# Ledger of designs, part 1: VHH binders against Rho GTPase-activating protein gacA (gacA)

Every score and structure here is a prediction.

Target 1, 338 residues: Rho GTPase-activating protein gacA (gacA), of Dictyostelium discoideum (Social amoeba) (q54y72)
Amino acid sequence: MGSSSSKSSSSVTVASSIDYKAKPTIDELGTSNYSGGLEVSKNLLDFNLGEKPCPLKSVVQDQFTISNSSKTKLKFHFEPLQPKEFQLSFSPTSGSLDKGKSKTIKVKLMVNQKINTNHKVVLRVEGGASHFLTVKIRCETGVFGVDPNTLEHVEDEGFRVPYILALMKRSLIDNGGLQQEGIFRLAGEQTEIKRLKEAMNRNDFTSSTDINTVASLIKIWYRELPTPILNSIPTEKIFYSTDIDECVQSAKNLPEPQKSLLDWLMHLLLMVSSFSDVNKMTAQNLAIVVAPNLYDVSSSNPMEGLVLSQKCVQFLHNVLSHKVAVHKRESVAYEVLS
Below, numbering starts at 1 at the first letter of every chain, in headers, positions and changes, except where a header shows other numbers; antibody chains are not in Kabat numbers.
ipSAE, averaged over its two directions, is called F for ESMFold2-Fast, E for ESMFold2 and O for OpenDDE. V2 adds 0.75 times the mean of E and O to 0.25 times the DockQ between the complexes of E and O.
Where letters were taken out, [cut] stands.
The coordinates of atoms that the task and the answers printed are left out; those that the model quotes come from them. Centres of patches stay.

## First folded at step 1 (VHH)

Design w6
Fold by ESMFold2, look of step 17:
Structure w6 (fold): chain B 338 residues (1-338), chain A 121 residues (1-121)
Amino acid sequence: as target 1 above (338 residues)
Amino acid sequence: QLQLVESGGGLVQAGGSMRLSCAASGFTFSSYMGWHRQAPGKQRELVAKIYSGSTAYDDSVKGRFTISRDNTKNTVYLQMNSLKVEDTAVYYCARGYSRLWYDSGEPFDYWGQGTQVTVSS
């Protein structure tokens, strides 16, 4: 049956017969299968090449080439952008390209407010093919103090977490952290914390034998989140909940990514507490030293802040104690079955 | 072995509701999961996807379908309301790539066996 199509108002303005829903014919495929015959010289626009933050309210430029490797003339256009955080332009925005020809696309970016984002740009080709380019905008470098959704994630024991967390956990475990007396309680030396943090922000970290510094940096990572984990829980749930089931339910009701980040942390602390005979860090000890990193009280008066800090410890202890109890019951059931 | 297992499909009258479940076993559950469907004689198409609490839906199901996840059970759900005959398809659960912005039609690297949903009038 024939091709079906719909046209946008911008396509009508160009006076083009472009049908963005149509499948290309055999002749239109040429030697470049399913690309629509259009090749791009790069698909990542990283204006600072990852070396420093994107400047605000300043124009930065890049360019790339498009080439027609098909047997026919190709028509192209960039989908319009409507972002509020930045201005991005392509010159030319649309046009045609004779077979075997290339064209330089000039790109200008101005970022109007501080953001870390990967923006998808869609380049449409006659016949329905689409090319995707990524504009990488990083107004804040590193892995600390940034929106975790802007970081690269990996799978770690069923949790998708920022890669840096998985690296820090591996470093702790591989270097004997579960047997380290006072882990998470004993602080690393401040100068070494700064040195390793800067290395992590430069992507120059894989492991360290300095267990206490890495444990400190896990806490610092959570403390420096733009929205600390427990600040996403209604304050009254923190103040007035002493029931373990209510605390667990409040934790389960957290929005993503806070829920996954809390769950990952609780799993790590569960593992640490299972070695408390050696490391001396019980669920209560861990809650005391970790909870202050999960709640920012700066928007409260000092008396409220003190009470909130104490209640955050109690809240975290309740959640962790529940996970310890569930883990113990599951381990006993496994032993009976095996 | 590594598996994605869909369940909850079956026969339902138009206007009805149904919930699909997808349980993962033998591998780490991903932050990026999706539901696809394939109607008879058609290509597989994305229905809904979820990443770290963010959701996206095909226009044909927006407002009627809801994707959700439970990381403690390694399970993703698709709540389907106000079902139409044209929703009849095999529904597949899939594990997504780490590249969230990738949209080449098959951004998923592992697929379940599928569950049949049949909507009768």
Scores: ipSAE 0.000, ipTM 0.088, lowest interface PAE 18.9, mean pLDDT 75
Fold by OpenDDE, look of step 17:
Structure w6 (fold): chain B 338 residues (1-338), chain A 121 residues (1-121)
Amino acid sequence: as target 1 above (338 residues)
Amino acid sequence: QLQLVESGGGLVQAGGSMRLSCAASGFTFSSYMGWHRQAPGKQRELVAKIYSGSTAYDDSVKGRFTISRDNTKNTVYLQMNSLKVEDTAVYYCARGYSRLWYDSGEPFDYWGQGTQVTVSS
């Protein structure tokens, strides 16, 4: 009686990479008040929440009026939206408006997960100009656990990143974080972490002298992203990340903003590692302590999760190692040319 | 093109002190600066580097040398104390890459002409 051990292939549900490419940039929201067609009473839908956070798994409602100011009958249609984070519906989704007539559009929103976003909705008009509506969703206030695209960005050492990251980096560096033994390894004080996190969420972060807390907050920020940045990399690429070149290519192929976020982080880690003689944090040590914050191992199999975690560390280490090697070569080349 | 001009070198007795200065012109002062040295017949080696206010040193000079910078003057300094005969070299100031800071080395793209430091026994 041969006990056929059914290897339950735990299908690692690869968290679907949020295709951020499909989100029109805020700049494309041209208020074309084109006078000769469909008029919209409001272009911002906030569901009358004001500063209140949007409740999760609850339906909130808004409405606006569309008016036909043209000389002919207009047909309109809302482009279908299939976001994972929320359900948005328009009633009616399509229709026609006679000349000089108006119609109220009812909007229902149900947010499935915490998100802060300005979602662009397109109202198409047949033979006319399209209208863009902004759906404002604010489930949380602050700079943590939110869509990074919703945050203020700055240019920091050639990387476009949320301002909060740049601030934390600056605080870390200015307070001697690069020389701090065990930086990113040592845990910050939990009370201080909470305090500073709250301050940051209120945009009231000025400085911190607790270096380890700031380092912890950087890790926490990445960890609390709606989607960890390395989850945008196919799991198989992480798993089979034995080849440095493949790892580098996978990192290069990351979509925005994940690419910029990773690149910025790599730069910071490289800076920290450059002080490894003092802080004892080599590229490898940094990969060990930071990588777990960049990847969510959603495996039902603990062993598989452990392996993936290790592979993630290896992946990050490979990327860092490659960067070091490239920079070394470039430095030598410049020295020879100088 | 960025120019780096070193000054403050010369002859000093062992155990003495010397301060080197490097004035940068023509470019925005880099966040990354470093001092290198090259002894006769030896390769150029990093002595000290600075990013913002954070500093690192070669083991041979730790506790003796201090790198600092004044962004308002676009100047980087190397305070050298307890000088040894082995510290005799041409000292070079360098600008580091803004993105290129790593453990296994640091790339620099601009170098000064160097200043001779001679430590006599």
Scores: ipSAE 0.014, ipTM 0.317, lowest interface PAE 8.2, mean pLDDT 82

## First folded at step 20 (VHH; from x6 with D111E)

Design y3
Fold by OpenDDE, fold request of step 22:
Structure y3 (fold): chain B 338 residues (1-338), chain A 123 residues (1-123)
Amino acid sequence: as target 1 above (338 residues)
Amino acid sequence: QVQLVETGGGLVQPGGSLRLSCTASGFTFSSYWMNWVRQAPGKGLEWLSSISGSGGSTYYADSVKGRFTISRDNAKNTLYLQMNSLQPDDTAVYFCARGETRSSGWFYYFEYWGQGTQVTVSS
């Protein structure tokens, strides 16, 4: 009487991976083959201050070069900016550039009040792709937009991370953020984000009941890092990562502090995803809203930029999905043993 | 404050049409790329379409190409999604999202979302 041991092949139902392979198709209507555009020599303006705080009520200067690599004459202009906190001017503010020619743009900044910000400036090109410049202003020492190694670190659930991240996580959890519908998708109010960010920079932050603002600030913290944490991974690995094991291995091979920062974040997102029935934030949804804050790659083509963003999302989704799967297996094993 | 409010959702029969609107406030609408994203029951978020600030460039997911049309009226600060030939699989909450870019250029992320509008396609 031969006992046929039926090997129950546990079909791991691989959650239907959104076919991120679908290239967005450019609607044929009016895609002028503008093969060439305006090139910018640098997209970050720090006014050569380095780690020095920006002086108040003093003019600091920077410059960059624009080049016309297109086949035709290009017209450009900077969108007007009138923030209350600072004055920013470009010289020239507008102009034209002949084919193959370059022009130096002078930038003047005067800060009226203490602020830490990365301000976005738009360079518009008539008939071409717009360029985005970042104006980095640091008037005070803070916890945002700085080298994470310069911050106070704590051990949070086995991860060594900046104290401010641990505080934000605690605040989010204590105020019911794990069960909040649309957490990390819904943005906080801008004035509240600014207020809390300033409090954090002064080490005056303890907690907030505004859960969406705290979640936004976590994303902002990662986004404002001098170098995005996933940029340590070769672009080819991000772009061609279709296999979960390859993605997981790439994540494990990150240097410090990027590894600890990613692992801490993945643990938080795992916790959030465990309540997906209530908060509607699955591992995939979380990857969509969080991943683009962790990575940055240069692209001159809007479609390419979108595709690259989607690849980054896929990469993070694979890493997070693996963590979810491991956690579920461990939970089941514990239940069987108890 | 940045606000996005979706409207126009409802119940429609298979093969029917629906037009969604998203009203934007609190920012210079024409300066930003705008997007439509949906979430079907039990599924993740799915990008559908993008439109440039001027409206001169549009992009579509393969799943909606030829059926959906994205447009905008910058004078009214309103984004539109014309949906034709609707199918049961198009049942979802539809979200409007503002496109953000990183400092490096055209790398996109979505910071601001509406609350969404429910679209149900059923016989």
Scores: ipSAE 0.593, ipTM 0.838, lowest interface PAE 1.1, mean pLDDT 86
Fold by OpenDDE, fold request of step 22:
Structure y3 (fold): chain B 338 residues (1-338), chain A 123 residues (1-123)
Amino acid sequence: as target 1 above (338 residues)
Amino acid sequence: QVQLVETGGGLVQPGGSLRLSCTASGFTFSSYWMNWVRQAPGKGLEWLSSISGSGGSTYYADSVKGRFTISRDNAKNTLYLQMNSLQPDDTAVYFCARGETRSSGWFYYFEYWGQGTQVTVSS
């Protein structure tokens, strides 16, 4: 009579209503103690030797510390990575941490081929929240993940932006991207993203018919900036600005090149949103899919991270909505005058 | 290639139930948070629910709390949304989206979306 102990997986339903419209005060985010109790000293593993590209077929090392802030012993493991382009190892790959204890994790990277990538690594915690690490690999110079001021700039519709952005926009527009359903929402194929990204890094990109890939690459470009463009705005303005005018003013007060980069992007998104009847990408939808690429804030709590993203979305939505409104007014005025 | 394919949409009467499925491929499914998002006619995208990679943590929007249940089968690379007590206002295209985070930590966003499945709640 084998008592099959049905391990009732207690689905901890943390009922946090994420209302995009609700200003959840971070305080109302109940401290769900579900910080899996593991703290990571750094989430970015940059193996680049400063401005030098990551060496090929050489082992480079890094380390970070994990700490158990929970009340109980914590078990952790790194999810296995099987990339073809590089070998990444964590030591230890798994283990346990007693309460209040810390452990140094050694990281070894060997890049097998030239790549520029931000690879995500998952640190799993048993019974807790997973942590994500980013392994930044840069084996060659390129147009992604670099200081935009180091790139060739062009004037694109009144905005001074990196040439690559102008090319991507042109490619997107020329290939019907403005009318494409789900543009910027639907991702391109990873292989194609990689291919085009590499081409762009080599200055070999001219155009692509893969509109979703191009749109993805625009988002990726912004996301991979050394500093996200909206991070130049005070966090309080991002999180607590409810007034459209305040958001717009904050955007206007951005320093260069962030201002031009944002303005250029807003103009592109305006164009996209003008076809929302066809492409189903309203200003709000565009904000949802684009805004998180423009901002970055560190959180140890998944829900907090979500809330923060939503705040960023709201901010961008306000800015974009204003632009849409202005454009509509101008268009109507033009029609009346014509 | 990362692919998300939603299924299970259809026409249902008010008070009815549907179960949506999202089949994932091209990535380690269990390593990612998964989400349901919907878009009602003439409305924007609305986040509904999230589930952790292990399935141990779930989150819901107030609009669907108590009615919808998110679950996953990692062995099948499938995300589910059980929808009960459906109302006309639940009429929307429902999307499955993979959750992403930044290198700096938890900053949650959606990079990969399915094409969506239509749910229509009508008498």
Scores: ipSAE 0.654, ipTM 0.871, lowest interface PAE 0.9, mean pLDDT 86
Fold by OpenDDE, fold request of step 22:
Structure y3 (fold): chain B 338 residues (1-338), chain A 123 residues (1-123)
Amino acid sequence: as target 1 above (338 residues)
Amino acid sequence: QVQLVETGGGLVQPGGSLRLSCTASGFTFSSYWMNWVRQAPGKGLEWLSSISGSGGSTYYADSVKGRFTISRDNAKNTLYLQMNSLQPDDTAVYFCARGETRSSGWFYYFEYWGQGTQVTVSS
């Protein structure tokens, strides 16, 4: 009487792949007198410098997209006030935009002398609402927006990363960030973000009890890198990799320091996701709020921009999901052996 | 400080309607795209709808298209979601989120979130 040990195949319920393929449909709400205006893709121009000092007497470039969401053709022009400290130019400086059309505006900045300022630029729209753009200029050194290789590095749980990341992580964990509901989703206060960021740039940061601010600063740090870490992955791999293994392989093939930076972040997100019952931040939710800080790609319109960000989210979700799955297997194995 | 506060959630019967509001403060509301996102029990965050700063452009997920309407009152710094023909599957916490762009062009993501409002659809 041979006791057939029924191997209960624990069907690891593969978390249902978020179908990010849902194309948002643009419905023109006909009736609201909302005088459709010119839409601007971003209000802050930082020239991808973050907190990296703006080079003096060198031209740095940025760009943004304007879109006509009105029912008529719009005319626009820039009225920049140019102080002596820097030269700022927009191309084109004026023009017209047909209904439903978009145009890329190129921005050139040359700083003549050391200055830290948020310069306001006015985009005028004939017959419409004016827009205000902020040009961020920073000529001071810091830990944000700089080449990671120029920063002090430490070994943090097997990952070589900038010391500031390790500090932020420690601060977040020590202050209960792993169990905080909505961690990385909920933003810190802007004033506090600014204050702590400045402290970090001065190497005066040790810890903070404001865990949402610290989490925001982690995202900001990655976002303000001179080159986003995932941009080292071919665009096709980001957008078209549907298989988890392909995504994981792409992540593994990252060059240094991007690889270590991603791996460190994935480990942190793994820890956060392990408390998802409490903090409500699953691997998917974390991917949604974190992935867009790791990648950058230009698009012509908001719909395309959303789709692209969703693809990036899917990519990161796949990588993180794999890590979660591996960790779970390892944990079970340890329990069986103990 | 950027703040988003959702209100209007509650219990509603299947086929019923509900209007959510999100009050924004701490930024120029009309300068930003706004979004509704929900999280059903045991599920991840789901994007529902987006509206441009001027309100001239609106986007919807297929799951809510034809049933939900996003709108905004910039004078009141308030975002709305009119939900009609509600179903049990619409039971979720509903969040408003401010839209952000990173790229030189459009690269659209969510940065600032409210605490959410609970919507329960039950007979």
Scores: ipSAE 0.603, ipTM 0.846, lowest interface PAE 1.0, mean pLDDT 86
Fold by ESMFold2, fold request of step 22:
Structure y3 (fold): chain B 338 residues (1-338), chain A 123 residues (1-123)
Amino acid sequence: as target 1 above (338 residues)
Amino acid sequence: QVQLVETGGGLVQPGGSLRLSCTASGFTFSSYWMNWVRQAPGKGLEWLSSISGSGGSTYYADSVKGRFTISRDNAKNTLYLQMNSLQPDDTAVYFCARGETRSSGWFYYFEYWGQGTQVTVSS
């Protein structure tokens, strides 16, 4: 009952696209030849660990089934990826599947270094839509990739947040981050991000002069939450809301801790945007680079994913722009009264 | 170190054409979707086009569809944007960005950007 009965042909509309003001097709958004018919039984591989940490230097296994519901033989292969922190294999790695047949794919994972990540793998189908598999890896608990309620909280400018966020914000501000051109847009070095993240997970971080690495890690902290903070908002409100007041109300209705985490972040981005003449990061620029870290949605094709990401950006831009406008009005009021 | 470097910007007359290049290093170029994004003076960032790792799939914003063509040469680690029928409102800084996806599927975001190249359309 887990299998989808899908039929497809080339030059067809995207079956899973969301209803926007415009309903683009694959051909409307670009040129491609596409057909489907291969189904996957699941696209999340957690190796039957649930919430338990993944062991180091031990093999864990998972499996899923592919099924050909089309009228023709389909060929498939898994795109290779060579991360250094773990080994991941699929058996078989490639092959063919006759019409009406199914095949079990066995998956092995061995993690050599402590990491917490959700890793993407691509299953290519000749003449059909690609499928994406998520490999969930959680090796230990630290400050990244954990339930924020398990972390030590502090008061930071009227917002109650995990202590690690307050440390990262202090590090940015103390080292001139608000004046850094391209802050939150320019990424830190991947090696430095890994080093600092590991130090934070060991409770061995106080400050860093590497502004772009710390800014990257704030985004990573939100991106790696077990449930991204905006996922508590109904998808209809995230993707269909065009009214700023409706977006603001949806943000206000978030439960804790999501509301405090969002409000804290919006205040940080408001501070960054107030220096946009120097750092070049307007509210719109910040929404583009930050919003996709705050929401995650399952999508089985590249077109739908791109459109949904752009809608998430618009949602956050509406919330941030409202915060900026309110702050400017309140600043003028205080100046007049003083 | 992931590095993206845009070149090919400049001054062009209305109706003219220009070809932008973005050279990539520090990662397996063919494994990533690549994107063009622009920022007009006083405006925010605008996504323009995306291309799959193999080059087999391309996507365009309505504002540039039919005028701009994205392509890539994986042997040269280079992304291209051919821009035709340019008008003054195409004046902007043009960035290439490496496409990233969230772990649950296709949910694009941009972590690595070039420094940009200026395109000015004026008579």
Scores: ipSAE 0.219, ipTM 0.640, lowest interface PAE 4.4, mean pLDDT 80

Design y3
Fold by ESMFold2, fold request of step 22:
Structure y3 (fold): chain B 338 residues (1-338), chain A 123 residues (1-123)
Amino acid sequence: as target 1 above (338 residues)
Amino acid sequence: QVQLVETGGGLVQPGGSLRLSCTASGFTFSSYWMNWVRQAPGKGLEWLSSISGSGGSTYYADSVKGRFTISRDNAKNTLYLQMNSLQPDDTAVYFCARGETRSSGWFYYFEYWGQGTQVTVSS
């Protein structure tokens, strides 16, 4: 590190090579602060995220101090680092630190590709022992296939639901989805579904004009839940109850978050069905194409599987039809009062 | 990617017959259960019939049992519905749909549908 070893530096250097060194252990993390006469205030850089997932394509920041408790001036630099999956910078990247002095090092991280890692960074001290710093990166949580309680929730029309659901509903409505013939029945193209799903998992989604793909992804979101929302209802209530009031009561008895997730979805389907003259999707049609995404059960043979699927459809149709009927009565009452 | 195209609809008098075809592409046809579903004017979707990938197992709704016959030709990637003794209440758009199962086994749903073919039974 040549002539820069005796001077303070504010520059940031990006390496031309990739450092794929093995991840340090907890013991290595604990020992890095005790070497070389140069002390670091922390050797774990978690960017104050703790257990929260690291965002993609967003800059997060951290800082720490280095202190010279030795009897001599020390020179330091951070070894260059250019992993494919993220960009990491230190400011200053190098410099000198007089006896008894301290310096704040600012750290910026931007993760470009989903990754879980404890990356080792080397702080070189000329004339002393090197230090290892650990950059903790955890991106393992998207929005599909995860426990909904781990997702950020928002209020949407009186329902508290994961933000991604509110975005998908807004996208459908804003792009004419309520008037789309065959909405929820016609699937999006598989390549577009994959592309948009990956964008949602990267937190890169706000809207799409591809109505059928977004509608497919709402169904997929429910289908990929670790526990489908209707599986919390006793099977006899789903498969053998023909009474609308019993079906409605079973839905009302769902625990959270299943109840809010179902209620939100039923309200969306209510809105769709209110345009059935245009979109051709009645409450029955919507139940047929949506209900199988909300329940999963092993059956003993193919005919039993068909019958169970039809019973699931009937259950959801009863719940949805009740909401449609209530909405119509409330609409008439409002017009009378106004 | 997955494509289903129904043909063979049309106008027929009560008591008549029609044979619907559904040509499949974009997937291994013989690996999937196939289904017929219809929607009558002003009514909801009604499942009619299912057939296994090999063609060895068939199932029918009570409303069409004995009058409709589902079959398939895996060499031609084509699903068929032979409809006999047609009545005015058989008037509907008829869809073919690919059967899907969840990883837990025999729980069927329909993700891929054709655009449908109109069948009209009228004097």
Scores: ipSAE 0.170, ipTM 0.632, lowest interface PAE 4.8, mean pLDDT 80
Fold by ESMFold2, fold request of step 22:
Structure y3 (fold): chain B 338 residues (1-338), chain A 123 residues (1-123)
Amino acid sequence: as target 1 above (338 residues)
Amino acid sequence: QVQLVETGGGLVQPGGSLRLSCTASGFTFSSYWMNWVRQAPGKGLEWLSSISGSGGSTYYADSVKGRFTISRDNAKNTLYLQMNSLQPDDTAVYFCARGETRSSGWFYYFEYWGQGTQVTVSS
């Protein structure tokens, strides 16, 4: 499939795609600062920018040291990971380190597109456990159009999500949004959407009585993600999964943070659908108006784009309907126990 | 505010016909592709037909070619679906939707939908 959506993930590997053979195991994730006698002086690379924005198309530099405290010569290399949004280089990228010796690793970064992200790099030690380094990239302030892993997270009803989502949900609930006819279907006024979005990006938002504008901004938040949350699902599974259980399984198999972001959203939509007698937003209606915000690809023709979009709506409807059914069964069980 | 309202659904005998209407408001109707989509009970959404803003280009799913005709009256801001030779497997909720593209320019999708109208084909 030759389509791309820039910054999108793919589940298929082709000769022109990034193909990394080594991914650290869960045990390797626990050894960040010590592995087989190799030590690192820091594991966070912020390029000495602090809170200042990272410049675009300009080189910034950082460095750290590696030290061999073992009794043997160690060999090391940095596993390559080169997203299109930035160029990252280590000097040296590989080598050996005699016992008791240290070496300075120089790091150069050039960011080609605005992003806020924490990019992980693996320092592999031959015969030992890997180290993990975090490359902190902040090109802009704000909460829209950024990697969600870079945002402050909170616990909201058992889901860990960016704080701005929890604020928008609280605003909807506190202002009677669950009882608002046409919530998520009725769009906010464009001028108000822009004004509140800018306030949210400045961290100046706590609540608004404008229910339709806040609901629009929740959809816009998902739509503007660098990687839409359903793009991690293979297009074949979206096209061919007509069975509700298969759709539910595909949703469960999403990687983080996509799974948590989807589950949080589905719980919000479940709450809305529980008031459908008043707000007129059934699970079906909600899937229709929300799904287009969760998936995007460049298609080779308009009809392919249309078919894929239709399948995305059906996919979300199946997942949401399953959650509604589960919730109803659990509610009946609670009444029996009361 | 974009609004789409379907009418014309109902109960019809096998082999019969229905004409669905969708009235549009809150946007320049003639500037947008319009679409019909249906969902049969227990099945996924099925795109049926698209029509260009002027009405000059029409497209149909293979399942309805020759039986269904999409049309529009831009003076009345109304989209139509003429459905002929209806069979029980045409039983579904029928939606009209405004065609959208994301900033990529090719992912054709529907952000604005009607509430749907039920069509039931049975004796």
Scores: ipSAE 0.086, ipTM 0.484, lowest interface PAE 4.6, mean pLDDT 79

